# VH-VL binders against o46895, part 6

Target 1, 223 residues: o46895
Amino acid sequence: MGSNKIKNLVQYEIQDFVSLNKMDTKSHDSLNLNVSKKSRYLLHRVLTNQLINNRSGNACTKTRSEVEGGGKKPWKQKGTGNARAGSSNSPLWKGGGVTFGPKPRTFSNKTNKKERLLALTTALYLKSNNTKVINLDNLDFTNLKTRDLVIKCSNLIENYKKDQKILFVAEPTASGLWRYVKNISNVDLIYTTGLDLKKILQAHHIIFTCKALNDVKEVFNEQ

## First folded at step 2 (VH-VL)

Design I4 (framework fv_izeltabart)
Fold by ESMFold2-Fast, scan of step 2:
Structure I4 (fold): chain C 223 residues (1-223), chain A 123 residues (1-123), chain B 111 residues (1-111)
Amino acid sequence: as target 1 above (223 residues)
Amino acid sequence: EVQLVESGGGLVKPGGSLRLSCAASGFTFDDYAMHWVRQAPGKGLEWVGEISWNSGSINYNEKFKSRFTISLDNSKNTLYLQMGSLRAEDTAVYYCAKDMYYDSSGYEAFDYWGQGTTVTVSS
Amino acid sequence: DIVMTQSPDSLAVSLGERATISCKASQSVDYSGSSYMNWYQQKPGQPPKLLIYDASNRATGIPARFSGSGSGTDFTLTISSLEPEDFATYYCQQSYSDPYTFGQGTKLEIK
């Protein structure tokens, strides 16, 4: 038998700005992440529910799902207009009178908070090798041009390419960071109060602020 | 109709590198995970790794993680397996396979396979 | 890793005879009402072909003589009446957890 999840310790190097153009590791932090043993199923389940709730009223979405007896209408999302970015990569039944094997299974139960949290921690674990943590407390923003933040942070990413998606995760009090990511292709920003499974999964690289990392420890009830 | 065509196999000396390609038609990588599976001569099937979420999630069998890299090019609808530090034990037919899983299906199985491409590692 | 063990390793059967192949997982592959167990057929020089998914569902285009059963750790593939085209190697596979693992295979031969 056994549990449906496993705890994994992830360690992060905290990158601090030594100067406007240089970062050094000054400290370390860690996060215990619960990982689902059936991660792909859970992630698809939670992501499907998120997409439906974002685009339709819950009552209408449930009624359509129940009446149709299998599958959801396809929803395509183009995140930034780039060919390699903005993939929905969340397969919903597309119909078209064509089937490639088994009939789609509908989800009988709605995703609860515990399942959503487990999906988020699982996704962050899967992205752990592509996750950097940065301390912005010592960065001088007065001389920083809007696009420079992304450029400087991308230097932490080995072999970074412009068509790769970067997701910044910040504390809600850092609303001013939006200025530095707004209108930049393949870059998005979310706050710890609104963690987004789809954005996390679609990101090639994730950059947490140090304060955001502390916020998610509280959300995930770390020991 | 769904089709997967592998290419890039051949004879390589130990320590060498090789890149395998899998050209897909009849579906998009946006909606399905893709897998690499290998089979040594006269042996069974061994899972190498998968790529899902349009390169957002890449998972490997730990046995291969340090030497192999999976990637895709959506503009060419092509999946790749970059193999490095090849050993005699890597001699096998390599298959790409499409996962049948949809968000709403709940099933994970490899419903379409390519014909395979042969990699031979010998001195 | 989940270890998949098939029995027998090989089976010689006559045309029209029933064949049964067993597959045992080292731990349960059941989750949320489903059994994450698949069966594949492979002929020499060809790629594997999906026969059964989720333990008992027949894949598209697979003849009714093929059926799967079982749950938890014990699974069976049954061919009710063998046809000439059924002589092949059969593999079970779990999709419950990474890494995906296959059984060692069962070779079905003409008696």
Scores: ipSAE 0.000, ipTM 0.493, lowest interface PAE 13.0, mean pLDDT 78

Design I5 (framework fv_izeltabart)
Fold by ESMFold2-Fast, scan of step 2:
Structure I5 (fold): chain C 223 residues (1-223), chain A 124 residues (1-124), chain B 111 residues (1-111)
Amino acid sequence: as target 1 above (223 residues)
Amino acid sequence: EVQLVESGGGLVKPGGSLRLSCAASGFTFDDYAMHWVRQAPGKGLEWVGEISWNSGSINYNEKFKSRFTISLDNSKNTLYLQMGSLRAEDTAVYYCAKGLYDFWSGYSEGMDVWGQGTTVTVSS
Amino acid sequence: DIVMTQSPDSLAVSLGERATISCKASQSVDYSGSSYMNWYQQKPGQPPKLLIYDASNRATGIPARFSGSGSGTDFTLTISSLEPEDFATYYCQQSYSDPYTFGQGTKLEIK
């Protein structure tokens, strides 16, 4: 039992956006990720606990769109992506129609924190082949077309299909990114202060800002 | 049937203003960028500007930027061109046009659907 | 601004013959493996009609006799065998950067 995890080095190419029409592979960065030797078990357990908690009668949070006063997507939602009410599938867990058991009670301690961090690093490792890193520090946002940023980023993805989910991961101080993604179906944004295992696992493609990548290195240093 | 119908053209005096409308039908209006293109009698095509599907980005040909304003009303499936400080050289047929690609599909904005045009004549 | 220059200004071709129209951009309109170049046909009294997008793709409903080729700054529209309905003015257009710009047009006249 000496260790139930393995450290794996993941290499990322950083695409530097000089302009919307010009990207260069500027540098490389790496991330040492702890990967559980029982990855499916760990991910299923942590995700199941989150799903049970989210379906609790008292687990209620406001949506991001409520803060902005704009809750509508550009497309009419009646015919797009809403016919699947109550079900979704993932390779890492079975069916949305399954009845989950009662949620276990756990104390907030360093072991539980380490377990959740291990699940996040394991998920990021499993998604590493579908993860891109971009540097937006030199991009002028003043005259950007809202859609252009997302579409330019999607061009970094081999065999991208428009129905695939893209998750952007940004630093908390990233101003402007939310404006470009908030009303776009199949695109979501999370910040490094709020890493979400479910969103990471359900994303087909993940796009980190280079600052977000540096932030997660520090978050994972607690392991 | 995918269709664009322009209206609002007419005869105006130099220095005057005019608003053109473009009514869209047969496609999801708020998925596409929309364009205004003009053509003076016997001359070539000149791009006036475009507006993104959500009005989040509006781009103008520099020569029109101070005098013309493009806007959308997605609830009415209508594109507008507000023209001010009109000059004799603004006399043209004004076309509205739809970008070929929906928001997800790409950036090369070939324009696949065009209205019949509305004529603006600036009398001097 | 990117300047688009077409050649020739006018072209007279016999029915059944090949017509070629050239378009030159003042700078490259290529990005990420795509060429941001489009071709339109305009008949008198009608709006323009999209023929070719992204340099070489035929728009829906466009006959196979129309083809586009080229990359970077040099592009060609080819009509392999002229038909009477092809009498029109043809325009190239770049969508690489704002403002989008058109060539001056090429009038195709049946000889």
Scores: ipSAE 0.000, ipTM 0.430, lowest interface PAE 16.2, mean pLDDT 75

Design I6 (framework fv_izeltabart)
Fold by ESMFold2-Fast, scan of step 2:
Structure I6 (fold): chain C 223 residues (1-223), chain A 124 residues (1-124), chain B 111 residues (1-111)
Amino acid sequence: as target 1 above (223 residues)
Amino acid sequence: EVQLVESGGGLVKPGGSLRLSCAASGFTFDDYAMHWVRQAPGKGLEWVGEISWNSGSINYNEKFKSRFTISLDNSKNTLYLQMGSLRAEDTAVYYCAKDSPLEELYYLSGMDVWGQGTTVTVSS
Amino acid sequence: DIVMTQSPDSLAVSLGERATISCKASQSVDYSGSSYMNWYQQKPGQPPKLLIYDASNRATGIPARFSGSGSGTDFTLTISSLEPEDFATYYCQQSYSDPYTFGQGTKLEIK
């Protein structure tokens, strides 16, 4: 009854390069992820606040002087959780089926660090079946063409289609990886210091470096 | 394996009623908004309404609000459109459609899975 | 209601050429940095197929030759190199405000 989150253990097989053209599983790692019981509400709320901050040019880091309870913001007219009076839209529903928990409150434009972290861990859990972990420590970059990194890594993805989005998540010290992804359509790279909820949710496939997975463990331990 | 199959269409007289069904396979309605969209012969697409159980909202195009009711039965994994006071102008192919999964930004996503449609003909 | 107007109503293009379709909303469909605008493809006898969501994001399984752009009230769908299977009717759709509304459609035909 108390917690609005459930802790879930996700297991990952670490893929190591045996040669320039072959990967093999040599080790395993795991990640404990907190998952929100109100995942849609939380993800929408955190994402909307991220987009507001990006659009207005505001820093993502909240200041000590930020007003509690949120600020002025027009309510979106899309209808989800819509409290519009006199509308043909009725949130009351007496049909068959299972009863869901309490309806979300009207959206607030303020998100705290705990909510952001919970949203990120929830998103990563939802993407866990489409997440791979690679170890780049034994890859010889001297003999690797820039376009080939993505090709080699995509071989880890079952039924991969060329038009699917791949998101690489790397440690900050791996700034050199950008050279291998920057000119490839449908591929993006983020660092563990800048985890991005929108990019995580939009990715069809996520590829963590082994070091990025370790960084993420430390970030999530702050929850 | 994610599929939507509409049924219940047919020929009805003006003023009549008809219930359309949309059976889902490969997913459940718990985490998705479900839509009804219609298309008159040789015309464009017209949104009828949506239902989102998880959010608890049912939203209608005002044009249909007084005559149509959207509901779902999760135990049967089936979405319904109850149509009343039918007019010749309601003659159309009726599609059910699913919003994109949560992972694809629920409130920014489009209708990613559609049924094949069921035809409703209302004679003048 | 938000009215979606497409241009042109029909467009004839040759295989391998670029096709561009415009969509104008009667009011802004932007909110918090996102554009609540989608594009669909429909072939005769088939249901619509989602191509683009949030103005510029390709849906799952959609070829890279399809791209969306724009914000506010003005949006564009581009097919960079037309293939035989691309001859269809294309619809824009806003999800910003109820009721969700579609453009009138643009029919893409072989020249």
Scores: ipSAE 0.000, ipTM 0.426, lowest interface PAE 11.8, mean pLDDT 76

Design I7 (framework fv_izeltabart)
Fold by ESMFold2-Fast, scan of step 2:
Order: structure tokens, then sequence, then C-alpha cells
Structure I7 (fold): chain C 223 residues (1-223), chain A 121 residues (1-121), chain B 111 residues (1-111)
């Protein structure tokens, strides 16, 4: 707890899918999310950094200066060819002539990492009214039609329209879920190992699996 | 060419409601945050609220939060301001304005022509 | 809320003369070397038009006679040589913090 953030308890109702045609009784779960008191500032700063990192040598004319302080950004450089930690002291790296990912890593950007995490928890808090949690542990995926899962999940959303974006957040072991969302317009899937601030902010609706919710509880509470 | 066209203004009695619309063209509405700004006769500019494209980041000036609602219809590329419990003090020209980015917090590079709301008996 | 105060409320100047308008914020609108202050021009019956963003950057299509300066809490809009089309009301706006707030406006009039 700092002076620039507050903890907020978010409560979720869990929908258990007994079958594709039947959902079971609601259970409940909750997240304690750290929320920035300067949310516009933080979200813009981290989003700007993400957009810069996603570009391959191109400047972004849409980078913002109000909320997250233009000109003084924590984003990574686009690359200088010089690796820190492992470039001069590793026997396997030094003199090898083959370039591969650094075996030792640097943590010089821990302020940026902490800001990124706070931005993610702030974004999830702002999206809490548009977030649903589903339990698919009891659903039989054998012979399931690909489009049917998304249709059934969309029925959980009050006033849903097909032009609205749905973001699924799943545990990494649920790689098979991609089959049910792939190439469906306005539907995307991310894993808890790759939480994406832009995708979270641009989604109209977010659907967590129960396992994904438990994964993020552990990650967010490890600060 | 960027254009913002407001509509839906008119004369209403106190306690009434109106829905203002802002139709956008010449840019991808999905990529930009949008604002409502009002101006009472002979007065300065007053910010009403903002919305990112996806309705996930809606933010209001506290003065309006309980009576006004901002929403988007992406299929029509149209921004709305639903106004309830209207008072004489709500008489103003209402402008929609485009943020330079799709998250808010920058400056307003394009404005519509405005639509007039008059609240009187 | 950040309160924006402009001075003067009105300013009478002759064609070709220099005009200077001041804007003061109740707290600093600077962050990380940038100043989150914007200027708009409004003519009667028209919407506002962006002139200057982030204290000193001229918006696309705005003539070179318009310039912005300042940092922290004190900002200035300068028109180096007034043209007939420059007689309008000018507003400063901070974009640093929620809610966005505007100054009360400065009306530029023919002397």
Amino acid sequence: as target 1 above (223 residues)
Amino acid sequence: EVQLVESGGGLVKPGGSLRLSCAASGFTFDDYAMHWVRQAPGKGLEWVGEISWNSGSINYNEKFKSRFTISLDNSKNTLYLQMGSLRAEDTAVYYCAKDIGYSYGEYFDYWGQGTTVTVSS
Amino acid sequence: DIVMTQSPDSLAVSLGERATISCKASQSVDYSGSSYMNWYQQKPGQPPKLLIYDASNRATGIPARFSGSGSGTDFTLTISSLEPEDFATYYCQQSYSDPYTFGQGTKLEIK
C-alpha cells in the first residue's frame, strides 16, 4: 500500500458449465486488486510503452504526454545490439560467435515491471462490471462444435451485441481453447502468462476461466 | 477528412430527458477516445465526460455522473450522451470531440459543430 | 479539481500588434519534462479549434504567429502580429488530471 494506490475487493459470480446446454448454480470468488489513484496517468504510460515495444523501428505519432508524461518513458529501447548481463561475463556467450537469448538476466527495469503490474490490476478493476468467470472443468469437450462455446458464453452477457469484443483469459495449460475462438470475429484469447494491457482495455467483455482467476490471484498478491 | 456531426438537441421541460448523438466519419472510431464538452450561453467550456472506444473506460465529470450516461454503437460509428433529470442549468451547446488517441488524456484535435439543448418550461 | 485562471478576461489590440494571454493552474501540470497544457480558439457560432498542445507545440495548419510557452503552473499564448481572423475567444485547458478543466476564456477585441 502506497499513497498512490488503494486496494479494492472485486467479487465475481462463477458460472459452472455442466454441459453446453446447462449451467449449474453460481459460486463466488474475489480478487483484491491494487488500483492506482492516478489511473489515467499510469494506464497511458504503460500502454504507450507497450505500443512502442510492439513497433519494429517505427515511431508512434499517437503516443500521449498528458497522463503518463511524454518524453520520459520507461519503455525498452528498440535494440542496440548490446546485451547486458551475460554478454561480457558468460563463457558460453563470450567468443562463441552465436547470438542467442541471455542466460543470466537483468532486473534493472523493475520499476517498469511494477508499473506494468499495477496498470494491469487497475485495468481489471475498471473492467470488473464487464467481467464474467466461467468454470469449464465439468464440460465435455469431446465432439464439441467450435462455434457453440462462444455462443453459450456470450449468453452470460447482458445486452451483448455481436460487434462487441470478447476477451477470454485462460490458464496456459488450456491451449486447446484456441480452437474454439480462432477466427471468430471480435473474439480473442490470452493466457495468464501473457496478460496484455491493450487487449484488456479494448475488450467490451472479459471472460476468465476459474483456473485463470486463481493464477492471477497468486501473481498479483506476490508484490 | 475527419467529421463529427451531432444531433438530438432540442427544447425540453425540466425533469425531461434527451439522447444526443455524434456520428463520426473520416477516421476509425475504434481507434480514438471521445469526449462530450458543453458550453452554456455566454459561458466557457465545461467537460462532461469521456469514453474509450470499447466502453471499458468511461469517465465522468462528477457533476454529471448521476444524471448522464455516455455510450457507443460501434456498428453505426456513433457516440451517445443520454441525459436525464434535465435542469435549466443544463441549457447549453453540446459538442462531441475526438481525442488524439484511443485512450484518453491528451488533447481534442477535432470537434463537431455542436447541438443545442434548451431546458425551459 | 485543477482550477485554470486566465488573464486578462478581455484584451483590446490593434491589427499588427502583439497579443499575450496568460493562464495559471492551481497546481503543476508538468510531468516528466512535459507540460500538459493546451490552447483553443473559438469564434462566435463555431466550435473550439486546437491551436497549441503540450504547452508549445503548434497544431497542424496553425500559422507561425501563434506560439505557446511556459511550464509548471504559468503558461502564455502569444500572437506575434494580429490578423483580422485572430479576434476570437481563447481558452487554456489542462489535460494533466481528471477532470479536464478549462480557463474562463480571454476575449481578444479590436482596439
Scores: ipSAE 0.000, ipTM 0.437, lowest interface PAE 12.7, mean pLDDT 75

Design I8 (framework fv_izeltabart)
Fold by ESMFold2-Fast, scan of step 2:
Parts: structure tokens; C-alpha cells; sequence
Structure I8 (fold): chain C 223 residues (1-223), chain A 125 residues (1-125), chain B 111 residues (1-111)
């Protein structure tokens, strides 16, 4: 049978978070991301099911539809099925918050693990122009203040606006980072053990730690 | 080369049924969403429904949901539109169309790039 | 449903002149930096032909005289220098949500 997905290699430059310079020991890394050929459909379906399951565990309702008619198509995200020269270098997408889309009158509340994984890799691919990878090994947490973290993020991200959402993706052992992130209104943190499609799609900018990137590589490059 | 050929149109009395066929060459339905679009004489284009790439998701314009059914026969590489309870206002040219797509970093693009020549359905007593 | 409204309903222009057609959506058809808006050309007795996708990108084989612009709810198709083969009806179409909807069409006539 035919394939419903395309595999795309994404290259990342690893920067030291303190100096913002390219790392000497490991300057680049990559992810092979499976991308859905119907990205809008898959992302809407998985996101809708996530929102249903997050509502007090009540998965048996049709009232989530704001539009009457059954057969309403999910909103979609922009993409192409071709490998295009220069596509990774052209930051055509700006801001990238999640917009409200049309909802089917009747919902399927269940998605399988394979579909959730494909949705996550598709979302990360669509966000890859707004994704940075950092090394935290040189960061001194004992002398770090919350304000210092905000300043470093603004210096890391080109054309950063203070109202834009930043999502950190870190390895579980980087629990010390949460101490600083929790007090910043436009910054959120997720761990590689709890990747969240809604948070990824709502983020204007994503910052991976290099260790988190390696954790994710194990899961995504295995299908 | 890539092409779509519709067939099965004709004259039908009100309340009758008709099955339209759309034969594809140069590609398979496994990789593309397929659409049925109709056009009444001298009028604009009206979307009837779609069947999504091999996953079997079928969506209809609510106007047609109870009377029309879209299906695929992968062994014949053929798309169907089964029309029932036909009315005079269903008189139109019916087109099948393939939806092209591209997915790049930060964006995805869609458009109906290949269309059949259309098959005419006339509902008259 | 998203309602697509085109203006004008018909337009007569001389060969070599510029033609501009507008399309308004009843709600934004933008998502994540993209505009899910397409333009089609239909000649009498023929099926529609994809001209522009994503509001501004020309489809394969479409001459450079065709261009699209706009975002959100307001979109424009421009033909910079009309040629005889451009006599046709033009339709905008949104692919943001089901049902897919088309504008009512704009007939382009040569003066």
C-alpha cells in the first residue's frame, strides 16, 4: 500500500546557551522526522482528541463541535510533499500560534500511539524554522536569575517579541531548569517523557536542549 | 501521464439513482485526496465531497450527505459517486479532482491540480 | 461554512491591459503563516485549472503574468497583461475547512 508520510532530515546547529557560540565538541545534530501528507487533518484530529481527553476525563460527548454539520474538515497547516532547495533556509512562517479551526459534529476520541507520534514529528517539522538547540553544560544555575534566562532567550531568538511563547524541551534530569521557567509567563517547559502536541503547536519558538534532542531521536528515528 | 476520466452520466428521472465513475491513470489514490465537484448549467462550482488518501476518511457537503456516497475500488484504480433520490437541481456536470500537496518546513500547500473532463447528469421527467 | 465572495461578477478589459479580481472570505483562511486560498481558471466547456495556491504561489506551468496576493480574508488575483487565451471565468477557493467553498466566479471578457 502507499505511504501516508514523508521522511525529512532536519539539521540543527548546537549553540552554547551562555556564550551563544557554536559548540566546539558537537556543532550540529539532525532529526529524521516523519511528516504526514495530510498534516492539517492529522494535527487537528490528534489535537482535538488531546483536548477531549484533557476535559475531566470525559471522552463521550458531541458538544465540542462549534459548527453544526457533520463532515467538517479539520483546519490544516501549510506544507509541501516535495524536497525543496532552500525551504529550510526560508523563514516564511512568523509567530505560529495555534488558531481555532472547524470541528466535526461527531468526534472520535481515540488516537493510537503511532498517530500521536506522527503528529508530534509533523508538528516539529513545521516548527523547525523556529527551533533552536542549546547546550546547557556551561550554565551556572547557582548564580542564574530568572531575568538572566529571559535575556539569554531574547538574544538567542532573532526578532523576538516579549508576547511570543517559548517552549523549552528538556531531558527529565534537567529538573533544575523548571525553577526558573515556572515564574516566566511566556515560557513553558516540557520533558521528553511528556511531549505535548498542543504546547508544541502553540509555541512561537521551541528550544531543545541537546540531550533532549538525543532522547527524541531515539523515539522518532525508530518510526 | 497523470489523468482522470469520468463516466456514468446520463438522463435520469427524479427519484432515480446513478453511479459515476472516475478512472485514474499515472497515479494511485493511496497518496492523494480525491474530490467530487459539480457545476450546474451556467452556474459556479460546488463541492460535493472528498475521500482522503487511502485512510478512508470521507467527508460530504451536508447538502448531499444523505443521498450521495463516495467510494474507491483500489483494484480498478477507480473512484465512484453513487447518487440516489436525484432531484432536478442535481442537474450538473460532475468533475472528479485530485488534490495536490506539498509539505515544507513551516508550511503545507494544497490545490486541485488534476481534473477530469466531467460527466453530465440531467435529471428530468 | 466559509462564504467566498468575488468582485466583480464580470470584467471587460482590452488585450495587453491589467485585470484585477478580488475575493473576500467570511472568516480568516490563514493558519500558521499560510493562506489556504487557491485560484482556478475555467474556460467554456473545460474543467477548472489550478492557477495559484497558497494565495500567491503559481502552479506548475502557469505564466508569470498571473499573480496572487492577500492574506486573512482579502485576496486578489492579477493578470498583468491580458492575452486572448485568458478569456475565462476565474474562481477563488478556500481549503481551510470543510466544506470546501468557491467564490461565485468572475467572468473575464475581452473588449
Amino acid sequence: as target 1 above (223 residues)
Amino acid sequence: EVQLVESGGGLVKPGGSLRLSCAASGFTFDDYAMHWVRQAPGKGLEWVGEISWNSGSINYNEKFKSRFTISLDNSKNTLYLQMGSLRAEDTAVYYCAKEWYEITVGSDYYGMDVWGQGTTVTVSS
Amino acid sequence: DIVMTQSPDSLAVSLGERATISCKASQSVDYSGSSYMNWYQQKPGQPPKLLIYDASNRATGIPARFSGSGSGTDFTLTISSLEPEDFATYYCQQSYSDPYTFGQGTKLEIK
Scores: ipSAE 0.013, ipTM 0.548, lowest interface PAE 8.3, mean pLDDT 79

Design P0 (framework fv_pimurutamab)
Fold by ESMFold2-Fast, scan of step 2:
Structure P0 (fold): chain C 223 residues (1-223), chain A 124 residues (1-124), chain B 107 residues (1-107)
Amino acid sequence: as target 1 above (223 residues)
Amino acid sequence: EVQLVESGGGLVQPGGSLRLSCAASGFTFSDYYVHWVRQAPGKGLEWLGVIYSGGDTDYGNEFTSRFTISRDNAKNSLYLQMNSLRAEDTAVYYCARDYEVTYGSGEYDAFDIWGQGTMVTVSS
Amino acid sequence: EIVLTQSPATLSLSPGERATLSCRASQSVSSYIHWYQQKPGQAPRLLIKDASNRATGIPARFSGSGSGTDFTLTISSLEPEDFAVYYCQQYDSWPYTFGGGTKVEIK
């Protein structure tokens, strides 16, 4: 009807590296996130519609069969049997960040874009208790080995288990960070230009860089 | 044991009101969507509406103005408020759970658990 | 809303015979059809999920098939306990809708 969302302020402690194995809270920051009143319905619908849009031939409108309680539409992925003992393959996203040709200029196009954005802010709110913000400015990447980052991530997260998924969210200019996560099975990286609803929801823990947090503030304030 | 038990049915005069209850046990009620489905004597099943885990609702078009679904997660209970009842509303009313909603992992089932129904008769 | 048409309305068969039940949708529902069994005086029971997947505890004689607008429930060899009313249900679009049912009765 009139309002389908609630605005919530989320507070984050900015963690700064004192050493490779020690973090201290140096500052605080916050995000105003719009949260859907029908959060589970919206999240499931947006997730499922993203998968359908990645497949030709399944154009569905005004559908509610994809309400989040319906795990009845399994993800269609290749290589799902490729997982080995002690390893979890990251889900493959096809079409993420891809822009197709111009869409018709209609009210429904604007509504769909706002719906997608509302789903992202809702997901981040639901994951806020499992979200950390880190400052990487004091970290010397020249001498940093892959194992060092794994140990650091383990120490950053309270009660971290080795089978839990960690998602890093970084600014686009942090391309060098990929080098430290690409060979770690339970760690994934996305950039603020390509926020991925599925990866956010599937993550047990989310780690934002300070710069990434600032990037998304600007985008979400336009909601 | 996972179960849903309806109550509150009975005889109501045309134009009257009635409130049905559905008690859930054996599972985390707050994680599930719950539906109301009705069945007139000798007729088929008719979907009435759903209440989501957060309390939002959706109804079939013919039910929006007269029926209201609500839930109390602390009491593991689901309710259906029925107003301005007509003879055509005479039916067995079932509650049914839809699925377990779990982010990251979860098994989703159709209407896998149903209550045994409660009969509402609208007659003079 | 999506209308589901089940046919025939009644099947009169003997134990051991094969039953074939049809469900047709007024528009495509992909594979988002469930099948339920209802015995007199009882609540419905889930049989088949997503057109073709048997629910937990459902005997192998029950099978489902179809996609788009045409769906079939098959009982390969009727047991005495299988004489009941069967309903299809779509969850592709709101509102959710059920078919009118097919009654499988003893000849």
Scores: ipSAE 0.000, ipTM 0.429, lowest interface PAE 13.0, mean pLDDT 75

Design P1 (framework fv_pimurutamab)
Fold by ESMFold2-Fast, scan of step 2:
Structure P1 (fold): chain C 223 residues (1-223), chain A 124 residues (1-124), chain B 107 residues (1-107)
Amino acid sequence: as target 1 above (223 residues)
Amino acid sequence: EVQLVESGGGLVQPGGSLRLSCAASGFTFSDYYMHWVRQAPGKGLEWLGVIYSGGDTDYGNEFTSRFTISRDNAKNSLYLQMNSLRAEDTAVYYCARETYEIVSGEYTHAFDIWGQGTMVTVSS
Amino acid sequence: EIVLTQSPATLSLSPGERATLSCRASQSVSSYLAWYQQKPGQAPRLLIKDASNRATGIPARFSGSGSGTDFTLTISSLEPEDFAVYYCQQYDSWPYTFGGGTKVEIK
């Protein structure tokens, strides 16, 4: 946990989902995110392990997943073919505590949880420019239609296109939202109890509820 | 627009040392993983090592004790320090940029930009 | 280390003909394979990444296929500028390795 990560404070403006009035609500919330110094390597390693269903034991030898460039899964580019993620706009810390040679060995399922949480916080930091926080307290689910949800999202997200993937992150008690999300091909929903690295990385836009943001603060503070 | 230019090559006696430089322009150098690749006259390409954005390095096994890769992000420059040079180290040395794409949640490991190379000749 | 074997070593063809280049890995590299073109006195140029994805600016006549241990680079109709040496490279495991190259030359 020590020398291979840095903390970055990310600030979010909270908007009411119904009114979408930025002038009406200027309340802010913040999230301290641990970011890996070897972000691409860590993200690839954790994503690969997630797809294989969590292997126990972490060898000290340089494996495919320990070397960035050697062990990536087949790539499929969507859209324009040259979109480069925000790797460049994130000031990752340099140097300090770097050791040459074999990396520390760990043979425990508990280490996988720490690495997974670091990958999640790194991914959220890299997606911070495309992340919105909303308040759902004024939303009336009784009369909400799928089309209405899409319209609200398009108004919330600057330059939104229907082919862009939107990921909602909500508290487990916001079950009413799922009935509408499941009918939209480019919108997905995860709960704070089941954060998913692949879905976070694949999303063009991430929308947190206020309650979900508070929930993940406790999850991430475990690190 | 995006360019890499190597320099520092030349004639070196066996057992000598040489430092190669690679100057980057047209992109945010500090965000990219950078590699060194060599090619002996009339032979194929051989990967030497990588330096990550944070300054960590990894090398091909035969190069770990003799070669050191470093970078100066303020100067947009990449370096290869070569020690205890042997005749078999005679080659054109290239620096290369690793492609970085996350749009689909996937990463690409390909050398999309290469320098023109600098020739190192080890001979008495 | 993973050894990549390219065949044939030399391919002699005329402009307009189809070129098929092979790259075989000593063990599976999934689809983590790239193809490069190199002309005499020049640096290598990226053609194909992830076995089948054409790099930006690369003409449609270039295509890649394969997975696991067997990979193919195809040039559907050779143009004069396509006569060069072609290398495959794997990035499945460390250290990264290149094939020995296939020279495509004019008959």
Scores: ipSAE 0.005, ipTM 0.463, lowest interface PAE 10.9, mean pLDDT 76

Design P2 (framework fv_pimurutamab)
Fold by ESMFold2-Fast, scan of step 2:
Structure P2 (fold): chain C 223 residues (1-223), chain A 122 residues (1-122), chain B 107 residues (1-107)
Amino acid sequence: as target 1 above (223 residues)
Amino acid sequence: EVQLVESGGGLVQPGGSLRLSCAASGFTFSDYYMHWVRQAPGKGLEWLGVIYSGGDTDYGNEFTSRFTISRDNAKNSLYLQMNSLRAEDTAVYYCARGYELSDLYPDAFDIWGQGTMVTVSS
Amino acid sequence: EIVLTQSPATLSLSPGERATLSCRASQSVSSYLAWYQQKPGQAPRLLIKDASNRATGIPARFSGSGSGTDFTLTISSLEPEDFAVYYCQQYDSWPYTFGGGTKVEIK
């Protein structure tokens, strides 16, 4: 009957990236995140469509292992519908084709802007316990080395493990940050103009800049 | 120490209702998909349903109308509401931990509760 | 739904012997297959996940193999504590399903 989503308020403590102390001018900020009541279905649908779009001009999303003798399902999201191919009771596969055998129907519909935004806010909510917000205003990039950035991240994140993926979410004007992260294998960077559902879901830890947090508030208000 | 503890089992008359609880500790409960599994005396394991981190659910076909799974992430608790109980619902009911959202692939049930016995008899 | 058929239903062996348990799926489950051990009065215990990966704390004598529709659990040399019921489970497709079980008993 009602809305297909639930609004949740998430509160973040803002830390200075250099000192790792709370900010003296603004110590906290918050996001109102819409969370889908059908999170598994929505995330699968949006992620599958993203994988198709990343292969512009190619309708097949199969991985190399699946083309060359099977292997893992095309969509690798855990427990979220890749196992329901051909099932008549699956919301992802209902009305499955019988002409050439039961087939997944996820590729027949494109995701719309509202669905993509809802998937992004849902993913950020699911990652909220592993999300930090930092202020970069005191960071001196002139004397910064990539090793220093890694050390700062390990100190910022409680119980950080070297094999875990860190995703920075920054404002577009922080393009200089890419120079330091591009050569670190387990650290990635996205800008608020290019939010990426797959990267958000695959990250073990997410680090927002204060300015990026303000940018996404504006993006998410356009529903 | 990661633990799941079930409670709420007992003797129920046919047609009655019962609510089972599963208390989670030692891990971030909200990050996991949770499952209910039952086992009739001397029989095999039967999957009842799953509840995703966001509260959405999927059930085995015969359970959709009579059983409801819910969770309270603030209380680290999982629930199974059972209505219109029948003699064939007599079983040990287990809660189990499944998929973690940070993982990329579906997962097996690595942590199980000890089970709680539900007996449906007049 | 995917049906898992375990064979044999009962396997009678002596300590020190090799046990080979089979699980066959009615359609492909890729590698999304787990094996559980259950002793009387106890909850199931995860032994193997993703067809071949031992769970934490599981002895090296337990090994899993297979993919697609045919899977095997092998216990290289049975210990007294290994006499139990073993279940396979697929988590490739909803609804999740379990095999009927194989009882490993003393001859």
Scores: ipSAE 0.000, ipTM 0.426, lowest interface PAE 15.8, mean pLDDT 77

